# Miniprotein binders against q56419: the designs that were tried, part 264

Target 1, 326 residues: q56419
Amino acid sequence: MEGRTLEEVQEEVFKRHGVLVPKKELEDLAKALEEAGLLLTEKVEARLKEEEEKLKRERPMRLAGLSYPEGEREARAFLEAFRASYPGEGEEARVLLMPHLEPSRVPEVYGAALAALEKTPPPERIYLVGVAHRPLKEKAAALPVPFQTPFGPALPDLPALQALDALLPFELFNTPLAFREEHSLELPLFFLKGRFPEARVLPLLVARRSPELGEALKVVLRDFPGLLVLAVDLSHVGPRFGDTPLTRTLAEEARRRDLGFLERLAEGEPEAALAFLGANPTRIDGVEVVASLLPLLRERKGKVLAHRLDLEAPTLSAVGAGTLVL
Short names: E, the ipSAE of ESMFold2; O, the ipSAE of OpenDDE; V2, 0.75 times the mean of E and O plus 0.25 times the DockQ between their complexes.

## First folded at step 20 (miniprotein)

Design l4 (at its last look DockQ between E and O 0.74; V2 from the best seeds 0.00; counts 0 for: pae E 1.6 > 1.5)
Fold by OpenDDE base, look of step 20:
Structure l4 (fold): chain B 326 residues (1-326), chain A 105 residues (1-105)
Amino acid sequence: as target 1 above (326 residues)
Amino acid sequence: TEEERRFEWLFKHAREYLREGYESGNPRILRRAIELFKEALEIAERTGDPEREALVLWYLAAAYLDLGDKEEARKYAREALRIAEEKGIERVIAWAEQLLRELED
């Protein structure tokens, strides 16, 4: 009986908060409480509430010293190296699609994003829309707090966030714990803050397509103009992702889907881009984000600056990444 | 069965954490994936499902690779290969052999 209770608690906590509590920790806690079930849940909820309270103040770096340097001087050198990895010139962006994959895997793709940012006038604010890798209570969420970076805190645009919340049929400020370790915001934000130190940020996550989000943002952007950034990856293929090993045929299919998706977006046809993917058999990451932002992507013409299908040879798997300017 | 349901839940979320860990390079997330895979492995061993066992072992090897622990990665890849060869699980044989080739110095 007790084992089922712990497993149920773990599943429930994960479903509600997107947080995995290790079974051993639950066991230790249950033992300490001498009771399982409701009391265990309450204690777990209390701990999570404490973490949520911390996130009301700021979102600390989680990947500093891992995916990027923690120190400002080293971080600037890191940015310059990534920019140097892309030999081309950028274009002015009103909408930027860029990856959130670990930067060292696709340096030239991030370099292309930096090249685009060099040609972009400093925005007052950045709408940064990432992918929720953890469950959200609603289709989308925002965290209205400073995000720490090596370049100082990225400050939230509270007026614009409030305006967005007021136009949505659901509470925008939901599931704060989903932001705690979300790399789809942290990694692109490093590059964005490094380039635009004075820009305010609206950190947004999408779990499922929300047409309401795109419509609301379209209205908000009129009063609160800024740069829209889609932080999304492309195809995920191979055994690592539950697929067959990367073959020439599979790689060609992944590239075809990635480029076909990006090219249709570059033509200002986001619905056609989504339709082109169909059931999305190569698991393009950015589908729900694009589907949520259709009103902002329609009729906008742009250019694909970079694409890479990055092979991990040990697992015969690959991830697609791209940079698109609109 | 309840055990099958639990296995599928663990295995699903372990792969999700593994993906997140791979994409971010976050070792904390990778460790969470490993914990879930280990629990899934225990179930697979108890239920006597060699296909599930071999798969989980391969994913554990991949997770340890992501952590930079080549020794543990080799260990789990070898065990995945052993079970897969014994039971004739061709896909896992190929995946484990490839992983071992790439992990060789």
Scores: ipSAE 0.795, ipTM 0.917, lowest interface PAE 0.7, mean pLDDT 93
Fold by ESMFold2, look of step 20:
Structure l4 (fold): chain B 326 residues (1-326), chain A 105 residues (1-105)
Amino acid sequence: as target 1 above (326 residues)
Amino acid sequence: TEEERRFEWLFKHAREYLREGYESGNPRILRRAIELFKEALEIAERTGDPEREALVLWYLAAAYLDLGDKEEARKYAREALRIAEEKGIERVIAWAEQLLRELED
């Protein structure tokens, strides 16, 4: 009965059965079927609203007991073990690029980030920029609430977040549910909060490149100085990501693209880093974040401290991760 | 067709969840990917598309591998291999054989 008017149904029923069903009765039947469907929809919507309301107060740990320990004492020991996995020394970071991949896959890459943080004076605030794995209503978003960690809550920098929101051509606080499971914030935050327990946080997500975000952040950082963290992964290659099985050649190419990207960033040449990737055939995860933050990356020179292309033998797939200080 | 559109929609989102679950180690996200792959598999079976069926079975194997459920991973990989060998789907034969070799040890 799709696409038919109520009058057409009425006439056809009469033709077939000799019964003239009043139009009102046909309307009532259609509404009854919609009410049944709406009841299911209402239950789903109520559950989503409940979760959204929770997120407007705080963002709970979702990966405690999975990716890192839930207890504070164990979490501190875990943090120190990761630092120990990187035997080198860090450098002071004004901008830090670090991964968001499961820490046990790339321990020395997170260790290098910790080494950089050792050399970095405790900032008043951290601009933590991750990659949205859920759709956002806009190109970027923030969630201005405490994020729970084993080291206590990471408090939002509300004045800086409000200043940022005021400078953007879109509502910054636009998609709370996108933060519920977002590991690109939670995993780096564990390490950052553990090292800088007093710093406030601006938890930011990028879904699509936003030049407006970078312009606004450059202004906000002048008034609200802090540490800028790009929490991004690098190449994604192999069958898990739709490629042929990883070969030595594909792995070498992925590593070359990861390192070429990082080295050009380290030279203060973010446009050249993006151009080097072209169509991004190895799906470097950091491209949308870097493209958004160009004004903050230009002319900042630094150093690549670590890199790993983490191979998974059963699927012949790999993900790259790196640590860069600027 | 509507069924082909629905398959592609499910398959795309299931793979996105699988990537997210793999990167985060989050079993809740991995289980969602599995359910979406199972819905896609039902469509591929009903529409008689063996290449899509074999592909989805391999992704199910990868998802169970991520959960640490080696028995389910082997089960789906063997089924993917069976269909791929029967129908000559060389890509999935290679993928399934590799996964099964690694899980035997």
Scores: ipSAE 0.662, ipTM 0.876, lowest interface PAE 1.6, mean pLDDT 89
ESMFold2 (binder alone), look of step 20: mean pLDDT 87; pTM 0.885

Design l5 (at its last look DockQ between E and O 0.85; V2 from the best seeds 0.78)
Fold by ESMFold2, look of step 20:
Formats: C-alpha cells, sequence, structure tokens
Structure l5 (fold): chain B 326 residues (1-326), chain A 105 residues (1-105)
C-alpha cells in the first residue's frame, strides 16, 4: 500500500504468481491487514502459500453439487444417465480424446467416452492431460496428490510422475495453484474414476506446446503402461469468445474444423491435423495438447465416436466437443 | 496509453475467466470474471470510450446469465443497449437485443 496502488499490487501478484486478484479482493485484504497490522503484499503472499500447502496434500472436489452430484450413489446414477445418452457402442481405446466442457451441455459426447471405457480393459494408470486455464510457470505441470471424487480419491501414480519429472528439462510440480479450480481435469476425472476405480492417475496440464513432454511421456508409458486421455474441447466461436455472432456459415465452418481435426487424428496423422487448423480460426482448445503429444499419436488409427457443436442462442456462440478413440 | 493497456489486460483475462466459468459452471470463477469486468468498465467510463463501455456491459450481462442471475443479466444488458443505441454501436445493439429476447421470455 505504501507507495503502491492496488492496481500495482494486482499486476505484481499476477506477474509473480499467475493469479489475477480483483481489486475488490485486495481492498478486503487491505482492510484485514490494517486490523492485523500486516502489509498487503505479505498478506496476499501468505494466503497464496497456504492454498499451495493445502494442494500439496490433496486436491478437493470443486464442482461437486454443481456439475456432478456430491454423493456416491447419485454420482453412479449420473454416470448411467450419461451412458444412456449415447445409444451406440464404443471401441477399445489406448488413447481417448474426450471433452472437459460442462457435461450437461454435451451429454452424448461424454456418453460416447463411457461407451469406449466399457470396451477398454481396466488400466493400471491413466495419463490425464488437460488444458491449463491459468498460466503455468512452465509449458506443462502436474500435481502429484490424490484428487477427490464422489467415488473416492483418485490416487497419483507417484513412481510414473517422478520418472516423468526426471526426464523433463523443467520443473513439473511447481505450479500447484493452477490445479485448484481446473475443470479440464476434474470433469473428465469424474467419468474416468467412476469407470476405473482402481486406476492410478497422472494429472497433467499443458499451457504451451512442449515437444519435451511428448518425448518424456513416450518413455514413461513404455515402463508404466496405461490409458492416455486428452481432455480437450474443440471450436469456440461467437461473441462469448470475442468473435462475430454465430451464423449458419460460421457454425458449419466450426463443425468442419472440429471434424477435420478429429478425422486426421483418427488416421494417425497428428501433424496433418494441426496443419489443417493453420492459425486455428475457430479456436480449437486441444491444439497445444495435441502438439505436445505427437510421438504418442503418430500412426495410431481409430474412430470418432461423437461430436457436438453446442449452440447457445442468447449469445450466438458455440463450443465444440468430441470423443475420439485411438 | 497506460489506461488503454490496463483495460486490454483486464478485458482479456476477464473474458478468459468467463470462458472458464462457462465451461465449468463454477460460480467462484464467474464472480471473479464479474469483478474484473467491473474494473475494466471503470476504465472505459473514465476514458470516455462508449464502445468499450457497451462491450464490457454486455459481457457483464453474459457473466450474470451464466451465474443464473437473470435480474442482473437483464439490468446490464439494458444498460449496454442504452449506451449502444445512444452512440450508434451497431454490433452491441444486436448482441444486447438478442440476449434480452432470451432473458425477457
Amino acid sequence: as target 1 above (326 residues)
Amino acid sequence: TEEERRFEWLFKYAREYLREGYESGNPRILRRAIELFKEALEIAERTGDPEREALVLWYLAVAYLDLGDKEEAQKYAREALRIAEEKGIERVIAWAEQLLRWLED
């Protein structure tokens, strides 16, 4: 506060910690600081450190009672309802691409993922790779702790995570705060843990493409085999995402981009899938994850099980979601 | 300008939080987006930029829609429309009218 504005504190905290704290929260903390006799910067830093320390022990459910039921019995019924939303059969997956969009928006796409899991032998572990919605200190991160679910804790595969960290040229475990609210892991994990209750998990986030991650994972997967899951969404179009209003033409383009991307992945051609998107004009969410994991996707053929471009009339916007097995 | 830089920074990350909140249904993230949009709105008002002002008001309406607060969504959408009509900001007129058709049914 002394010689600094709240705006300056806000920007410095973001620069140092990757957390954009609204001014109103800083004002509230400043009042508490005056009452406690502490500097504003020291209070903010202490609070963030406390949250980090909690995340070093476990990652609690953040979306229970919001996106999925909190109770185990209701959660099992919820899974069955989603499976029923997809009338087709799945196929065995060694790699599964599934969404992380709010499940109620694309129920049959999650249902297709469940159908694939029904055909998939229970793995020892699941490599769950999501999209970081907060800045990471590095290109990718992991959080080697239990993630709570209504089906019990999803336990980390510590030996595999340690092996992965040892192979990377950057610190893998240094951004725990990025996991606190990260739905791209929590929403898919609900479905995965519900189907594979004994599998351990490697919860991974990608912020920026990392060829090093893909090469390291290729080595780790040979020694620690398991199911690779890309938890990604597809096109994001319309004013909600800073774009022009959805038209029939833009919706057709978004669908074409989504399906073209998925089909090229299904042919075992991930480089072609990325090239097809070019500058990514419909903002497909999965690009950085796919670009990181090229060695694991090449020459692996499979099938697109489902796709939906979820239209939102009030905002003339849409988000695409798909299910792909390789 | 420095005010313009701060507006763009706040507006960018407020929209990212809004996207995250929309995708997850998480009210804590939606409320953070709302507070960041309110900060951006203050800058747009101080700098006398009605286009930025109307845009941010529309995004505030969307954030409250996502939160399930129809009353606040309507209020912000109407204010976005009022400014956009007064200043001839055609895209925000169209966006606000579409949103209000949904909210007022």
Scores: ipSAE 0.756, ipTM 0.902, lowest interface PAE 1.1, mean pLDDT 92
Fold by OpenDDE base, look of step 20:
Structure l5 (fold): chain B 326 residues (1-326), chain A 105 residues (1-105)
Amino acid sequence: as target 1 above (326 residues)
Amino acid sequence: TEEERRFEWLFKYAREYLREGYESGNPRILRRAIELFKEALEIAERTGDPEREALVLWYLAVAYLDLGDKEEAQKYAREALRIAEEKGIERVIAWAEQLLRWLED
């Protein structure tokens, strides 16, 4: 009986909060509890509430010193190196699609994003839409707190966030723990804050397609204009992701899908981009984000600035990344 | 069965954490993936499912590779290969051999 209860609690906590509690920790808690199931869940929830309370104040860096430098001086040098990795010039962006993959894997793609930002007038606010790699209670969520960066805190635009919440049929401010370690916001935010230090940010996550989000944002953007950033990766192929090893044929298919997706977005045809992917057999990451933002992507013409299919040779796997300006 | 359902849940989320860890470079997330894979492995061993066992062992090897632990990665890759060869799991044989070739260089 106790084993089933622990497993159920682990699953429930994970589904609800996107947090793995090790079975051993649950066992230790259960031993301390006279009563099973509900009490154990309550104790776990109490600990998670403490973490949530911290997230009411700020979202600390999780990847500083790992994926990017912690110190401001080193962080600036890092930005310059990434910009230098892209030999081209950017274009002004109203919408920027950029990766959230570990930067060192696709430096020129991030470089292309930086090139676009150089041609973009400093926005008052940035709508940063990432991919939820953990479960959310709702289709989308926001965290209305400062996000720490080496360049100082990225401050939330509370009025714009409140306006967005008011237009959604669900509570926007849900699942704060999903933001705690979400790299799809933290990594692009490093580059964005480095270029636009004074911009406020709306950190948004999408778990499932929400047409309501795109419609609401379209209204909010009229009163609260800003830069829209889609932080998404492209194809995920090979054994690491449950596929056959990367072959020439598979790589060509991944590239075809990535570029076909981006090109259709560049033509202002986001529905055609989604339709082109069909069942999405190469697992393009950005599908749910794009599907949520259709009203904001329609009829906008732009340019693909960069694309890379990054090979991981040990696992014969690859991840696609791209930079698109609209 | 309940055990099969449990395995599929653990294995699914372990792969999701592994992906997140790979994409972010976050070792904390990779360690969580490893924990879930180990729990999944225990079930696969107990239920006597060599295909599931070999797969989990390969993913464990990959997770340790991501952590920069070549020794543990080699250990799990060799074990994955052994089971896969014994049971004729061709895909895992190929994946484990490739990983081992890279780890030996």
Scores: ipSAE 0.747, ipTM 0.912, lowest interface PAE 0.8, mean pLDDT 92
ESMFold2 (binder alone), look of step 20: mean pLDDT 87; pTM 0.878

Design l6 (at its last look DockQ between E and O 0.75; V2 from the best seeds 0.00; counts 0 for: pae E 6.9 > 1.5)
Fold by ESMFold2, look of step 20:
Structure l6 (fold): chain B 326 residues (1-326), chain A 105 residues (1-105)
Amino acid sequence: as target 1 above (326 residues)
Amino acid sequence: TEEERRFEWLFKHAREYLREGYESGNPEILRLAIELFKEALEIAKRTGDPEREALVLWYLAVAYLDLGDKEEARKYAREALRIAEEKGIERVIAWAEQMLRWLED
């Protein structure tokens, strides 16, 4: 192929399309293309287009049977078990911060979110803001299709999504493939759809801070009131994240940063929360979402309901999760 | 060099898949990470770089733990420890010993 190595082609495909093709598969394709005179990029682009077309119709469950039950009856029981893991009472939320970490790892944190939802009037729509784990073409994105859940499809709020798109200096519907495997939407949505089966959803991802998104959402929320959910995890520390091994002092620092961040948000001081983290050495992934949504968080006081730094001793790594109502 | 650049690309993306597989609990993502780590391991062996070799072996052990395969995790952690002890790679010695102590049960 054009004087490039297979590894250079693999890298370029990943940079452009967010898909990593195994080396053996590339080798097989290269041999076939040499015989047929076809370019490797044509076959990869056709595959990506096929996946993209499927996502223009709906977003299927990817974690059913892995992170939560496939069947509706079992899924309902799963929700009740999680609520029971948090013995406290919630508070009404207009803004809810909740995790997207594997639910079985932080059951009381998800339980606290369910407790808050019990006190929250059923919203007409949910603004679900997750963290993009795959590249986006822009700073933020949405996918305006039904998301499948064990409780039925979560339907998009098309008028609100269109209003949001119209206010942004970039096209909001820009990277369908980034939603294919995005757990930061799928895991929280399971809990939200289970408690609010009639609510429509605005499934949003943030890759990089976008002040424009926050300003636009402030306008859209005025015209299309609903529940704002920040589906974010907190500190990510240790070798699983390409970092130094977890020590007692690093774990204590991660916990302090998680709680200090949440407490400043609870006082209605999101700029102070961001400043507290500085360079974000414990990799709180909520930072880009909070930085995007400042206009929606300022002066909104609330309460931290739960926090857990989930430690896994054999890998020397930890992830923080919290529940905050505003 | 070209093989050094290839190693760095594979190692970077394997770690990204490892993180995502861990966060989602998705075994297909973890298997992709393992495939990339295995290719990176072969490069480290060919280039005679024991620090890279030991490091990748330890990451393979982490990936197999996430996948639920404790026997493969022990295998890779032992090999990482063997190389790290012979070559004095203190960080990998510490990491592999802690993992193996946990896995003794």
Scores: ipSAE 0.017, ipTM 0.379, lowest interface PAE 6.9, mean pLDDT 86
Fold by OpenDDE base, look of step 20:
Structure l6 (fold): chain B 326 residues (1-326), chain A 105 residues (1-105)
Amino acid sequence: as target 1 above (326 residues)
Amino acid sequence: TEEERRFEWLFKHAREYLREGYESGNPEILRLAIELFKEALEIAKRTGDPEREALVLWYLAVAYLDLGDKEEARKYAREALRIAEEKGIERVIAWAEQMLRWLED
């Protein structure tokens, strides 16, 4: 009975908050309680509420010292090295599509993003739209707090966030715990804050396609102009992701899908880009984000600056990444 | 069955956390994935499903590889290979052999 109760609690908490509580932690909590079930849930909820209260103040760095340097001086050197990894020149971006994959895997793709940012006038605000790797209560969410970076806090644009919330049929400020560990915002934000230290940020996550989000953002952007950033990865293929090993045929298919997607976006045809993927057999990450932002992507012409299909040899798997400006 | 349901839940979310850990480089997330895979492994052993067992063992090897623990990665890859060879699970044989080749010093 106790094991089932712990499992039920774990599954319920995950469903409700997008947080996985380790079974051992639940066991330890249950041992401290005379009665399992409701009391355990209450204790877990109380702890999660405390974490939520912390997130009302700020979102701390989670990947500093791991994926990027914690210190400002080292972080600047890191940015310079990534920029140097891309030999080309960028273009001015109104919309930037960039990866959220661990930077060291695709340095030149991040370098291309930095090159584009060099040609972009400093925006007042950045709409940073990431992918929710955890469940959200709603189709999309925002966290209206400072995000810590080595370059100082990225401050939220509260007026613009409030304007967006007012235009959505659901509560925008939902599932704060989903932001705590979300790398799809933290990793691109490092590069964005490093380049535009004075820009305010709207950190947004998409779990499922929301046409309402794109329509609302289109209105908000009139009164609150800024840079739109899509932080998305491309194909995920190979055994790591439940596929057959990377072959020449599979790699060609992944590249075809990635580039075909990006090129159609560059032509200002986001619906065609989505249609081109069909059932998305190579698991392009950015589909739900693009589907949510169609009104902002239509008729915009741009350029693919970089693409890489990064091979992980031990698992014969690969992840696609790209940089697109519009 | 309830055990099958639980296995599928664990295995699904373990792979999701593994992906997130791989993409982010966050070792804490990888540790969560490992915990879920280990629980899934125990179910697979108890229910006598060698295909699920071999597959989970391979994913554990991947997770430890992501953590930079080559020793544990080799251990789980070898165990995955052993079970896969005994039961004729060709897919896992190929994957485990490949991983072991790259983990060799």
Scores: ipSAE 0.753, ipTM 0.910, lowest interface PAE 0.8, mean pLDDT 93
ESMFold2 (binder alone), look of step 20: mean pLDDT 87; pTM 0.880

Design l7 (at its last look DockQ between E and O 0.89; V2 from the best seeds 0.80)
Fold by ESMFold2, look of step 20:
Structure l7 (fold): chain B 326 residues (1-326), chain A 105 residues (1-105)
Amino acid sequence: as target 1 above (326 residues)
Amino acid sequence: TEEERRFRWLFKYAREYLREGYESGNPRILRLAIELFKEALEIAERTGDPEREALVLWYLAAAYLDLGDKEEARKYAREALRIAEEKGIERVIQWAEQMLRELED
């Protein structure tokens, strides 16, 4: 091939696009290219550009039939079953913190989010802020396209997205491929679209804390009011996450960190919530999002509706999830 | 060395994809993590690093567990345990024994 090893191609593609292509796939492509007389690098780049162009028009469902049902009737029943798993009442939210962990692991936590949405007047738009699991070219990104759901497309709020882009010191629409598999938007969106079918969406990802994002969103929210959703998980503990096996003590610490974080947010004290975590020894997932959105969280008081530390016995690992309304 | 750099790169991203697959329930991402761990395992075997071999094998077991493939999960956990016992790698002994106990009960 063009004088590069497959390993070099793999690493360069990741550097440029944030996509890891397995060597087996590169080997298959290389064989096909030799038969067709084409360069491996050109074919990989063309494929990625085609995928990127598709994402610039719409974002299809990736988890239908896996984490939630594909058909609308089954999806609506699924949504209602999750609400039923939380026996409590919700509270009106201007800001909602909810998980993005696979829903069947923490059903009552998603149910609590649904209970909050029942008490929340339907917004014109939802600012949905997830956690980037792929590298972004900037600290944060958006994808201004319809996101498909079993309940129909969640349409982007283009005027609000354009206003946000104009206020940032970087291009907001910067990494379409990072949205291709991003569950931190897709899983919460299923629940949000099911409850607010008329709301437009601003699908946002944070990779690294961005004070600029929070300041810009504070301005945009004044002109374009809506529901702010932080789609984040909490503690990640145990060998699955490079930690020691879960013990009673580590589980108690993880719960204490999760609840202490949420409670300080509920008191309108997001800086204190971050300070409480210190070096973040239980790897709470929401830190970069909260640190970005400080101006939107200060002095907003609310309530923790639910929390679970979901234990996986074979790996002695756990992930925390919670529901907070502000 | 280049092999050391490449192992670290593969191991880092394989674990990130494993986490993502675990959190999302997405088998496409889990299979990607598995392929990256297999690439990392090849390096650990060639460099003769039993701690890395045992560790990667345990993560492969976790990935197959996430896919619901208990047979492959037990296979990799047993291999991780065998190496860890031979070389005295106490943390992987503990991890593999726990996984095998849960998968057999």
Scores: ipSAE 0.760, ipTM 0.904, lowest interface PAE 1.1, mean pLDDT 92
Fold by OpenDDE base, look of step 20:
Structure l7 (fold): chain B 326 residues (1-326), chain A 105 residues (1-105)
Amino acid sequence: as target 1 above (326 residues)
Amino acid sequence: TEEERRFRWLFKYAREYLREGYESGNPRILRLAIELFKEALEIAERTGDPEREALVLWYLAAAYLDLGDKEEARKYAREALRIAEEKGIERVIQWAEQMLRELED
């Protein structure tokens, strides 16, 4: 009976908050409780509430010292090295599509993003739209707090966030715990804050396509102009992702889909880009983000600056990444 | 069955956490994936499903690879290969052999 209760609690907490509580932790809590079911849930909820309260103040770094350096001096050197990995020149961006994959896997793609940022006048604010890798209560969410970086805190644009919330049919400020470890915001933010230290940020996550988000943002951008950043990866293929091993044919298909998607976006045809993917058999990550931002992507012409299909040989798997300027 | 439901849930979200851990390099997330895979493995062993068992073992190997633990990765890859060979699971044989080749010092 106790095991079933713990499993049920774990599933419930995950569904409700997008947080997986380790079974061992639940077991430890259950041992301390006479009535495991309701009391365990209440105790878990109380702990999660404490974490939520912390997130009302700031979002701490989770990947500092792992994916990027924690110290400012080292972080600056890291940025310069990534910029150096891309031999080309950037273009001015009004919209930037960049990856959120671990930077060391696709350094030149991040380098291309940095090159674009060098040609971009410092924005007053950055709309940073990431992918929710965990469930959200609503289709999209925002966290209106400072995000810590090695370059200091990225401060939220509260007026612009409030304006956005007012135009959405759902509560924008939902599922704060989904932001706690979301790398799709933290990794691109490192590069963005490093280049634009004075820019305010709107950290946004998309779980499911929300046409309302794009329409609302289109209105908000009129009064609150800024740089739009889509932090998305491309194809995920191979056994790691539930596919067949990477063959020449599969790699060609992944590249075809990645580049076909990016090229159609570069031509200002986001609907055509989505239609081109169909059922998305190579599992392009950014589909829901692009589908949510159609009003902001239409008729904007730009350029694909970089693309890579990064192979992991031990698993015969690969992930696509790209940088696009609009 | 309840066991089947539980296995599907565990295996689904373990793979999602593995993906997140792979993409981010976050070892905490990878450890969560490993926990779920281990529980899924126990169910697969108890229910006598060698295909699921071999698959989960391969995914465990991948998770430990992501953590930088080549020794544990080899261990689970070898076990995946053993079961796959015994039961004629060609897909997992190929995947496990490849991982072991790449993990050879």
Scores: ipSAE 0.790, ipTM 0.924, lowest interface PAE 0.7, mean pLDDT 92
ESMFold2 (binder alone), look of step 20: mean pLDDT 87; pTM 0.885

